# Ledger of designs, part 31: VH-VL binders against UPF0246 protein Cphy_1568

Target 1, 255 residues: UPF0246 protein Cphy_1568, of Lachnoclostridium phytofermentans (a9kqm9)
Amino acid sequence: MRIIISPAKKMVENIEALPVCGEPSFIDQTNQLLTYLKSLSYEEAKEIWNCNDQLATMNFERIASMNLKTKLTPAILSYQGIQYQYMAPEVLEKDQLEYIQEHLYILSGFYGILKPLDGVTAYRLEMQAKVNLSDKKDLYEFWGSLLYNKLREETDFILNLASKEYSKCIERYVTEDVRLVTCVFGERKGEKVIEKGTYAKMARGEMVRYMAEHKISTMSEVKKFDRLDFSYDENLSNETKLVFLKGESNVRDRK
Below, E stands for the ipSAE of ESMFold2; O stands for the ipSAE of OpenDDE; V2 stands for 0.75 times the mean of E and O plus 0.25 times the DockQ between their complexes.

## First folded at step 15 (VH-VL; framework fv_tixagevimab)

Design n6 (from k1 with heavy chain S32Y V34M, light chain A56E; at its last look DockQ between E and O 0.69; V2 from the best seeds 0.00; counts 0 for: pae E 3.9 > 2)
Fold by ESMFold2, look of step 15:
Structure n6 (fold): chain C 255 residues (1-255), chain A 119 residues (1-119), chain B 109 residues (1-109)
Amino acid sequence: as target 1 above (255 residues)
Amino acid sequence: QMQLVQSGPEVKKPGTSVKVSCKASGFTFTRYAMQWVRQARGQRLEWIGWIVVGSGKTNYAQKFQERVTITRDMSTSTAYMELSSLRSEDTAVYYCAADFQYSNSFDYWGQGTMVTVSS
Amino acid sequence: EIVLTQSPGTLSLSPGERATLSCRASQSVSDYYLAWYQQKPGQAPRLLIYYASDRETGIPDRFSGSGSGTDFTLTISRLEPEDFAVYYCQQYGDSPPYTFGQGTKVEIK
């Protein structure tokens, strides 16, 4: 089994809690993207980053001096945000760290796909960015089937915990010999199920942690997830979609 | 320990200038933006401007454009905000704040510098 | 210019109660430019929430942010004595000026 998750926009550097234990699989493609980004005018780069002038100025300076081989941080510690808070990789036990290093991949517009302990530098490039490189009109075309093929070489079962923006780069290429199963975390509102983005991010991080603690490798074991007051709903689920519903009460709301 | 330490309180006459300092420690001073914000008593926070400390590039709120200069000294890890042609309406606490993680949020704040403008 | 309007202006509550604070923007704001700060008397603001919903390091999980577009919410699930303060939302969008809301004061009833 292999698990895919989204990156985060906020990244930190120089975290020493875990070692860097590898190089990103597609570092050559990352270097092509870096060369492309360095070729842009300020105005072109700001448009691709889709950000305010302060952030664009900071990133333009960062790209100009970026070195993909030095001053690296383990990917799983570099990405920040509520998903990564609930995953809490810095406090995993040795066996749990070994589990995520074997089973977990982080998707990235810049790096393509990352093992948790691959060394990365901080960057800004979202998967939906409109890059023009080698007749590719966006990053989905740039990466093509490369990311899926990497996963296919290692597994016939992919658990999707990534957002649609990122999982799209895998879903487009899935073949019949690989089962791709998406986890959905939502709440029942009347007769409808509503997925709240913040709760989904918490649950995705917690699912990774849950799987690492129990060394989970099968879909039946994934269905037993019961953290954050979620439970599996068989009626809303099928062979490619696992739906988890938040219960009738939230412990934080009752205290 | 990462922190921002500002200069002490200032009492100024109308028409003069004030220069507030903000020293960064525990940071790599060249890898973030420093912002300046003020707050008059009982009022909301008001953004003044930023400096990207690496390049020295600045941006100021239009309200302050003709009166404010934000600078930095990389050798002392210190940012400065100078406000000229002071008026009584400029009486406020002035804060420096850092956007250290490219997040467009103010992760770290100085303790504030009270500037009082009175005749 | 994007104006942020917070409601209510003052929220008088007892420890243990749930606080719900609203921030409405005059124009749509990307989630990635919306933050919440806490300010106690005589102190600098403290960042609580960035990107509309992400909790800053060291902030207790009783604080949560939600919302998108023009409507954003900060929730404190169970008020502690140290939570009585003024709370500000902020947008840091594409064009200056970057603006703060007028604040919601959460005070002891």
Scores: ipSAE 0.412, ipTM 0.769, lowest interface PAE 3.9, mean pLDDT 88
Fold by OpenDDE, look of step 15:
Structure n6 (fold): chain C 255 residues (1-255), chain A 119 residues (1-119), chain B 109 residues (1-109)
Amino acid sequence: as target 1 above (255 residues)
Amino acid sequence: QMQLVQSGPEVKKPGTSVKVSCKASGFTFTRYAMQWVRQARGQRLEWIGWIVVGSGKTNYAQKFQERVTITRDMSTSTAYMELSSLRSEDTAVYYCAADFQYSNSFDYWGQGTMVTVSS
Amino acid sequence: EIVLTQSPGTLSLSPGERATLSCRASQSVSDYYLAWYQQKPGQAPRLLIYYASDRETGIPDRFSGSGSGTDFTLTISRLEPEDFAVYYCQQYGDSPPYTFGQGTKVEIK
């Protein structure tokens, strides 16, 4: 089993943290992207980054001097946000860290796909960014099936905890020999499931931690996830989708 | 630990200038943004301007465009805010705040510098 | 410039109660350009929320941010005594000025 998650936009540099234990699998493609970005004008780069003037200016300067081999931070510790807060990688025990190193991948617009302990530098590049690199018009085309094929080489079961923006680069290429299962975290509203972004991010992070704590390896074990007031709903789930509903546990106990 | 330390309180006469410093200490980042904010007693936070430390690019609120200059010294990791033609209404606590991690937010704040303008 | 309007001006509540603070923008602001700060008397502001909904490191989980477009909300699920302060929103739109709201004072009832 392999788990895929989304990156965070905010990144920190911590070279004194856990040691880097690997290099991104597609560092050559990353270098290609970096070279491309370095060739752009400020206005062109700003458009690609789709950010404000402050970030654009800062990123423009950063890219100009960026070195992918120095001042590296483990990927799992570099990203900051709700998902990663709830994952709390900084307090994972040794065996839990080993688990995520083996099973967890972080999708990235810049790096493509990362292991938790891959060395990364801070960057800004979302998967949906529109790039004009060679004959490719966006990062989806740039990466193509490369990221999926990396996963396919390692597993026939992918647990998708990534946002649609990032999971799209995997979903498009799924073959019959691989089972992709997406976790949905939401609230019931009548016959509909409403996903709130904040809660979903929390749940995704917590799920990763849960899986690491219990060394989860099967879908049946994933279904037992019950943190943050989420519980598995069998009726709303299917072979490719696991639905977890918030606030349903109390209703079940009242029956 | 990363922190911002500002210069001490200032007492100035109307028409003069004041220059407040903000020194970054701790882990030194090559690039960050610094904003300056002021707050009169019992009043709201007021945005003055910002600087991208690496390039020195600045932007000022329209209200201060003609009177404020924000600069930085990379060698000392210090940012400066100079306000000229001081008026009594410029009496306030002035804060520097920094974004060190490209977070699109300012997570580090100085302790503030009281500037008093009186005749 | 983008004008941020916070409401209410003052919120009087007791410890343990839920606080809901609003920040409305005069024009649409990206979720990633909205932050919330807490300020106590005699202290510098402290960042609570960035990207509209992400909590700053070290901030208790009773603080949460939500919203999009022109309407943003800071929620304190259960007020603690130390939470009585003034709260400001700030926007970091496409270009400066990066304006603040006028603040909401959360005071003890």
Scores: ipSAE 0.481, ipTM 0.799, lowest interface PAE 1.4, mean pLDDT 92
ESMFold2 (binder alone), look of step 15: mean pLDDT 87; pTM 0.887

## First folded at step 16 (VH-VL; framework fv_tixagevimab)

Design p1 (from k1 with light chain D54E; at its last look DockQ between E and O 0.77; V2 from the best seeds 0.00; counts 0 for: pae E 2.1 > 2)
Fold by OpenDDE, look of step 17:
Structure p1 (fold): chain C 255 residues (1-255), chain A 119 residues (1-119), chain B 109 residues (1-109)
Amino acid sequence: as target 1 above (255 residues)
Amino acid sequence: QMQLVQSGPEVKKPGTSVKVSCKASGFTFTRSAVQWVRQARGQRLEWIGWIVVGSGKTNYAQKFQERVTITRDMSTSTAYMELSSLRSEDTAVYYCAADFQYSNSFDYWGQGTMVTVSS
Amino acid sequence: EIVLTQSPGTLSLSPGERATLSCRASQSVSDYYLAWYQQKPGQAPRLLIYYASERATGIPDRFSGSGSGTDFTLTISRLEPEDFAVYYCQQYGDSPPYTFGQGTKVEIK
């Protein structure tokens, strides 16, 4: 089993934290992207980043001096956000870190795909960014099936905890020999499931922690996730989608 | 651990200049941006300007464009805000804030510097 | 310039209640560009939310940010005594100034 999650937009550098263990699998492609970004004017780069002047200015400066081999931070500790707060990688025990190192992958617009302890530098590049590199028009085309193939080499079961914008770079290439299961965290509203971004991020992070704590390896075990007032709903789920609903357990207890 | 320490209170006459310092510690100052914000008594926060520490690039609010200069000294991890042609309306607490490694989120704030402009 | 309008001006609530604060922008603002701060009397502002919905480090989970475009919301699910303060939103628009809202005071009822 391999687990895929989204990166966070905010990144920090902490070279004194956990040691880096490994290099990104597609560091050459990342270097290609870096070279491309370094070749751009400020205006061109800003357009690609689709950000404000402040971010563009800072990113432009950062790219100009970026070195992918020095002052690296473990990927899992570099990303900052709600998902990663709830994952709380900094307080994981040794065996839990080993678990995520084995099973967890972080999707990235810049690095493609990362193991938790891969060494990374801070960057700003979303997967949906429009790049004109070689004959490719965006990062989806740039990465193509590379990221999926990396996963396919290792497993026939992918648990998808990533957002759609990142998971689509995997989903579009899924073959018959691989089972991709997407977890959905939401609230019931009539016959619909409403996903709130904040709660979804919280749940995704917590799920990863849960899996690491219990060394989860099967879909049936994933279904037992019950943190943050989420509970598995069998009726809304299927072979490719696990639906967890917030607040449903309390309703059952009141009956 | 990570903090910004600002210079002490200032009392100035109208027409003079004030320079407030903001010293960073506990984080990589050279990979940050610093914004300056002021707040008059009982009033809202007012954005003055910002600086990208590495490049020294600055932007100012139009209101302050002609009177404010934001600088930084990377060797001492200190940002500065100088406001000239002071007016009574400039009486306020001035804050510096730094983002966390070009994150565009200002996690760190100074304690504030009271600047009083009076005749 | 982008003008941020917060509402209500004052919110009177009791501990344990839910607080909902609004920040409306005069034009569309990317989630990259919206932050929430808490300020207590005599203190500097403290970052609560950045990128519209991300919690700053050390911020309790009772604080949440949501919204997009021109409408943003800060929610405090259950007010604690220490949460009574003034809250500001800030936008980091494409161009300066990176303006603040006028603030919402959350006071004890």
Scores: ipSAE 0.612, ipTM 0.866, lowest interface PAE 1.1, mean pLDDT 93
Fold by ESMFold2, look of step 16:
Structure p1 (fold): chain C 255 residues (1-255), chain A 119 residues (1-119), chain B 109 residues (1-109)
Amino acid sequence: as target 1 above (255 residues)
Amino acid sequence: QMQLVQSGPEVKKPGTSVKVSCKASGFTFTRSAVQWVRQARGQRLEWIGWIVVGSGKTNYAQKFQERVTITRDMSTSTAYMELSSLRSEDTAVYYCAADFQYSNSFDYWGQGTMVTVSS
Amino acid sequence: EIVLTQSPGTLSLSPGERATLSCRASQSVSDYYLAWYQQKPGQAPRLLIYYASERATGIPDRFSGSGSGTDFTLTISRLEPEDFAVYYCQQYGDSPPYTFGQGTKVEIK
């Protein structure tokens, strides 16, 4: 099994709680993107980053001096935000860390796909950025099937804990020989399931932590997730979607 | 330990200038932007301007454009805000706040510098 | 200039109660540039929420932000004694000046 999660926009550098243990698999593609970003005028770059003048000025300076090989931070510690707060990677035990290094991938518009302990530098490039590179009209075209093919070489079962923005890079290319299963975390409102973004991020981080703590490798064990008042709902779930509802099912309904 | 430490209180006469310092420690100052904000007693926070530390590029609120200068000294990791032609309505606590490492969030705030303008 | 209007001006509640604070912008503001701060008497503001809904480091999970466009909300799910303070929203979008709301005072009733 392999697990995919989203990155975060906020990143920090020089965290040394865990060692860097590898290079991003698609560093050559990252170099192409860096060269492209360095070729942009300020106005073009600001539009790509979709940000204010303060941040655009800062990022324009960052790109000019960026080096992909120095001052690296483990990817799992670099990203900040609610999902990563609930995952709490800095306090994982040795066996739990080995689990995520084997099973977990972080998606990135800049790096493509990352193992947790791959060395990264902080960047700003969202997957939905309007890049125009090498006859490709956006990053989804730029990455193509590369990310899925890497996962396919390693597994026939992908657990999707990423947002739609990022998981599209994988979903578009899934073949019949690989099962891609999306976890949905929501609340029942009448007959509908409403997914609130903040709660979804919390649950995705907790799910990774839960899986690392129990060394989960099967869908049956994923269904037992019950943290943050979520429980699996079989009636709303199917072969490609595991639905977890907040505060709905009692213990008997989980069976 | 990441912090911003500002210079001490100032008492000034109308028509003079004040220069407030904001020293950063515990983070990479050159990868930061610093905003300056003031707050008169019982009033909302009012933005004055920002500086991107690396380039020294600044932007000021129109209200302050003709009277404010924001600078930095990268060797001492210190940002400065100088306000000239002081008036009694400039009496306020002046704060610096930093966005570090390109994060687009102002996580760190100085303790504030009280500037009192009176004759 | 984007004007932020907070409501209510004062919110009188007891510990354990839920607080809901509103921030309304005169123009649409990207979530990426909306923050919430807590300020206690004699202290600098403290960042609670960035990007409209992300919790800053060390902020308890009883604080949450939501909303988009022109309407934003800070929620404190179960008030603790240390939460009685003034809360400000800030926008720092593309068109300076950056602006703050007038504040909502959360006080013990």
Scores: ipSAE 0.654, ipTM 0.858, lowest interface PAE 2.0, mean pLDDT 90
ESMFold2 (binder alone), look of step 16: mean pLDDT 89; pTM 0.914
OpenDDE, look of step 16: ipSAE 0.585; ipTM 0.855
ESMFold2, look of step 17: ipSAE 0.626; ipTM 0.848
ESMFold2 (binder alone), look of step 17: mean pLDDT 89; pTM 0.909

Design p2 (from k1 with heavy chain S103P; at its last look DockQ between E and O 0.01; V2 from the best seeds 0.00; counts 0 for: pae E 18.3 > 2, placed apart)
Fold by OpenDDE, look of step 16:
Structure p2 (fold): chain C 255 residues (1-255), chain A 119 residues (1-119), chain B 109 residues (1-109)
Amino acid sequence: as target 1 above (255 residues)
Amino acid sequence: QMQLVQSGPEVKKPGTSVKVSCKASGFTFTRSAVQWVRQARGQRLEWIGWIVVGSGKTNYAQKFQERVTITRDMSTSTAYMELSSLRSEDTAVYYCAADFQYPNSFDYWGQGTMVTVSS
Amino acid sequence: EIVLTQSPGTLSLSPGERATLSCRASQSVSDYYLAWYQQKPGQAPRLLIYYASDRATGIPDRFSGSGSGTDFTLTISRLEPEDFAVYYCQQYGDSPPYTFGQGTKVEIK
């Protein structure tokens, strides 16, 4: 089993917390992107990043001097956000870190796909960014099936905890011999499930921690996730979707 | 530990200038931006300006554009805010705030510097 | 420039109650660039929320941000005694100036 998650928008430099162990699998493609970005004018780059002047200016300077081999931070510690807060990788025990290093992948617009302890530098490049490189219109086309193939080499079971923006770079290439299961964290509204971004991010992070703590390897074990007031709903779930509903625990216990 | 330490309180006469320092530690200063904000007693936060440390690029609120200069010294990881032609209305606590993350948000703030302008 | 208007000016509540604070922008602001700060008397502001809905490091989960476009909300699900303070929103969207709202004071009832 391999687990895929989204990166965070915000990144930090932390070269002392945990040692870097390995480099991104597609570092050459990343270098290609970096070279491309370095060739752009400020205005062109800003357009690609779709950000304010402050971010664009800082990122433009960072790109100009960026070295993918120096001042690296372990990927899992570089991303900052609710998902990663709840994952709390900085307090994972040794065996838990080993678990995520083996099973967890972080999707990235810039790096493609990362292991938790891959060395990375701070960047801004969302998967949906409009990058015109190598006759490709965006990063989805740029990466193509490379990311999926990387996963496919290792597993026939992918647990998707990534947002749609990132998971679709995997989903579109899934073959019949691979089971892709997406976890949905939401609230029941009649017959519908409403996903709230904040809670979904929390749950995704907590799920990764849960899986690391219990060395989860089966779908059945994933279904037992019960943190943050979430509980598995069998009726809303299927072979490709696991639905967890918030605030349903009491109802479940009464049945 | 990541922190910003500002210079001590200032007492100035009208028409003079004040220069407040903000020293950063615990993060890569050259990859950060620093904004300056002031707050008069019992009043709201007021944005003064900001600087991108790497390039030295600055932008100031229109109100301060003719009187304020924000600079940085990368060798000492220190940002500066100089306000000239001081008036009594400039009496306030002045804060620096920095981001060391990307994308940026001003996660860390200095402790503030009280600037008193009186005749 | 973008003007941020916070409401209400003062919110009087008791510990344990839910607090809802509004920040409205004069024009659309990307959720990437809306932040909430907490300020207690005699202290510097502290970042609570960035990207409109992401909590800063060390911020309890009782704090949550939501909204997009011109309407943003900070929610404190259950007020703790230490949560009584002034809250500011700030935008730093397309370009400076990075304006603040006028603040909302959450005081004990």
Scores: ipSAE 0.000, ipTM 0.476, lowest interface PAE 12.3, mean pLDDT 90
Fold by ESMFold2, look of step 16:
Structure p2 (fold): chain C 255 residues (1-255), chain A 119 residues (1-119), chain B 109 residues (1-109)
Amino acid sequence: as target 1 above (255 residues)
Amino acid sequence: QMQLVQSGPEVKKPGTSVKVSCKASGFTFTRSAVQWVRQARGQRLEWIGWIVVGSGKTNYAQKFQERVTITRDMSTSTAYMELSSLRSEDTAVYYCAADFQYPNSFDYWGQGTMVTVSS
Amino acid sequence: EIVLTQSPGTLSLSPGERATLSCRASQSVSDYYLAWYQQKPGQAPRLLIYYASDRATGIPDRFSGSGSGTDFTLTISRLEPEDFAVYYCQQYGDSPPYTFGQGTKVEIK
């Protein structure tokens, strides 16, 4: 089993709580993207980064002096945001850390795919960014099947905890020999399940933590997730989708 | 084939300006940065400044900050360096270089432009 | 700004000998943002080594770079006739200005 998660927009550097234990698998592609980003006007870069002038200026300067081989931070500690707060990787025990290093991948518009302890430097490049790299229209085209092929070499079962923005890089290329199962975290509103982005991110982080704590390796074990008042709903789920409903009042009225 | 071709030699009087051109071919100009370096006879290479072609952002060495302007024309794939208020100490070969293949290093060089400043 | 000081100023050697060129920075340079160039009379410089130790395309493996922090070395394991030239180190890791050393001339004895 391999688990995929999204990155976060906010990143920090020089955190020494965990060691760097590897290099990103697609560093050559990352170097191509870096060269491309260095070629952009400030206005073009700001549009790609989708941010205000304060952040755009910071990132423009960052790109000018970026070194992909020094000042590295473990990827899992570098990304900041609610998903990573609920995952709390800095307090994982050694065996839990070994679990995520074996099973967890972080998707990235800049690095492609990362192991938790791969060394990264801070960047800003979301997967939906509108890049124009040679004759590639966007990052989905740039990465192509590379990220899926990496996962396929290692597993026939992918648990998807990434947002749609990122999981599309994998979903588009899934072959019949690999099972991809998506976890959905939401609440029932009438006949529909509504995902609230903040609660979904919290649940995805907590699911990683839950899986590391219990060394989960099967779908049946994933279904037992019950953190943050979520519980598995069998009726809304199927072979490729596991639905978890948040549930003080909702658990009483499931379906 | 990737090349940078510079304009021909210049002889200038003190107090005037010189503008050196650097035309790129065989690579994507928009995706490069063009840097300018000079070398007086028997002296070390001296970095003048750069332009990131896509953004138009420039940076200049402090020594040249008040006298140099680096520009580019994307329609002709040409970068320019203009140095004003010339002094005899500005006599040097001026090079343009690109850092496309190995970011932040000078992997493609122009042939050089001799600029002579004499009274 | 970072000042690069090369030594020796001139290195007189015969073909087949090993050349060792030193470059010392006035303050720490990131281990990877140091380059070496070769320049022959009347020619533009030629990139040999980037990121302190990586050879540029087409550069023979007799050229190697090493070092970190403030001290960097270019080694030519066995000099060929075409290797007699001036060699420059260059740092490009901090914000501009990027700076060059004063050069080491490798000349035939």
Scores: ipSAE 0.000, ipTM 0.380, lowest interface PAE 18.3, mean pLDDT 85
ESMFold2 (binder alone), look of step 16: mean pLDDT 88; pTM 0.895

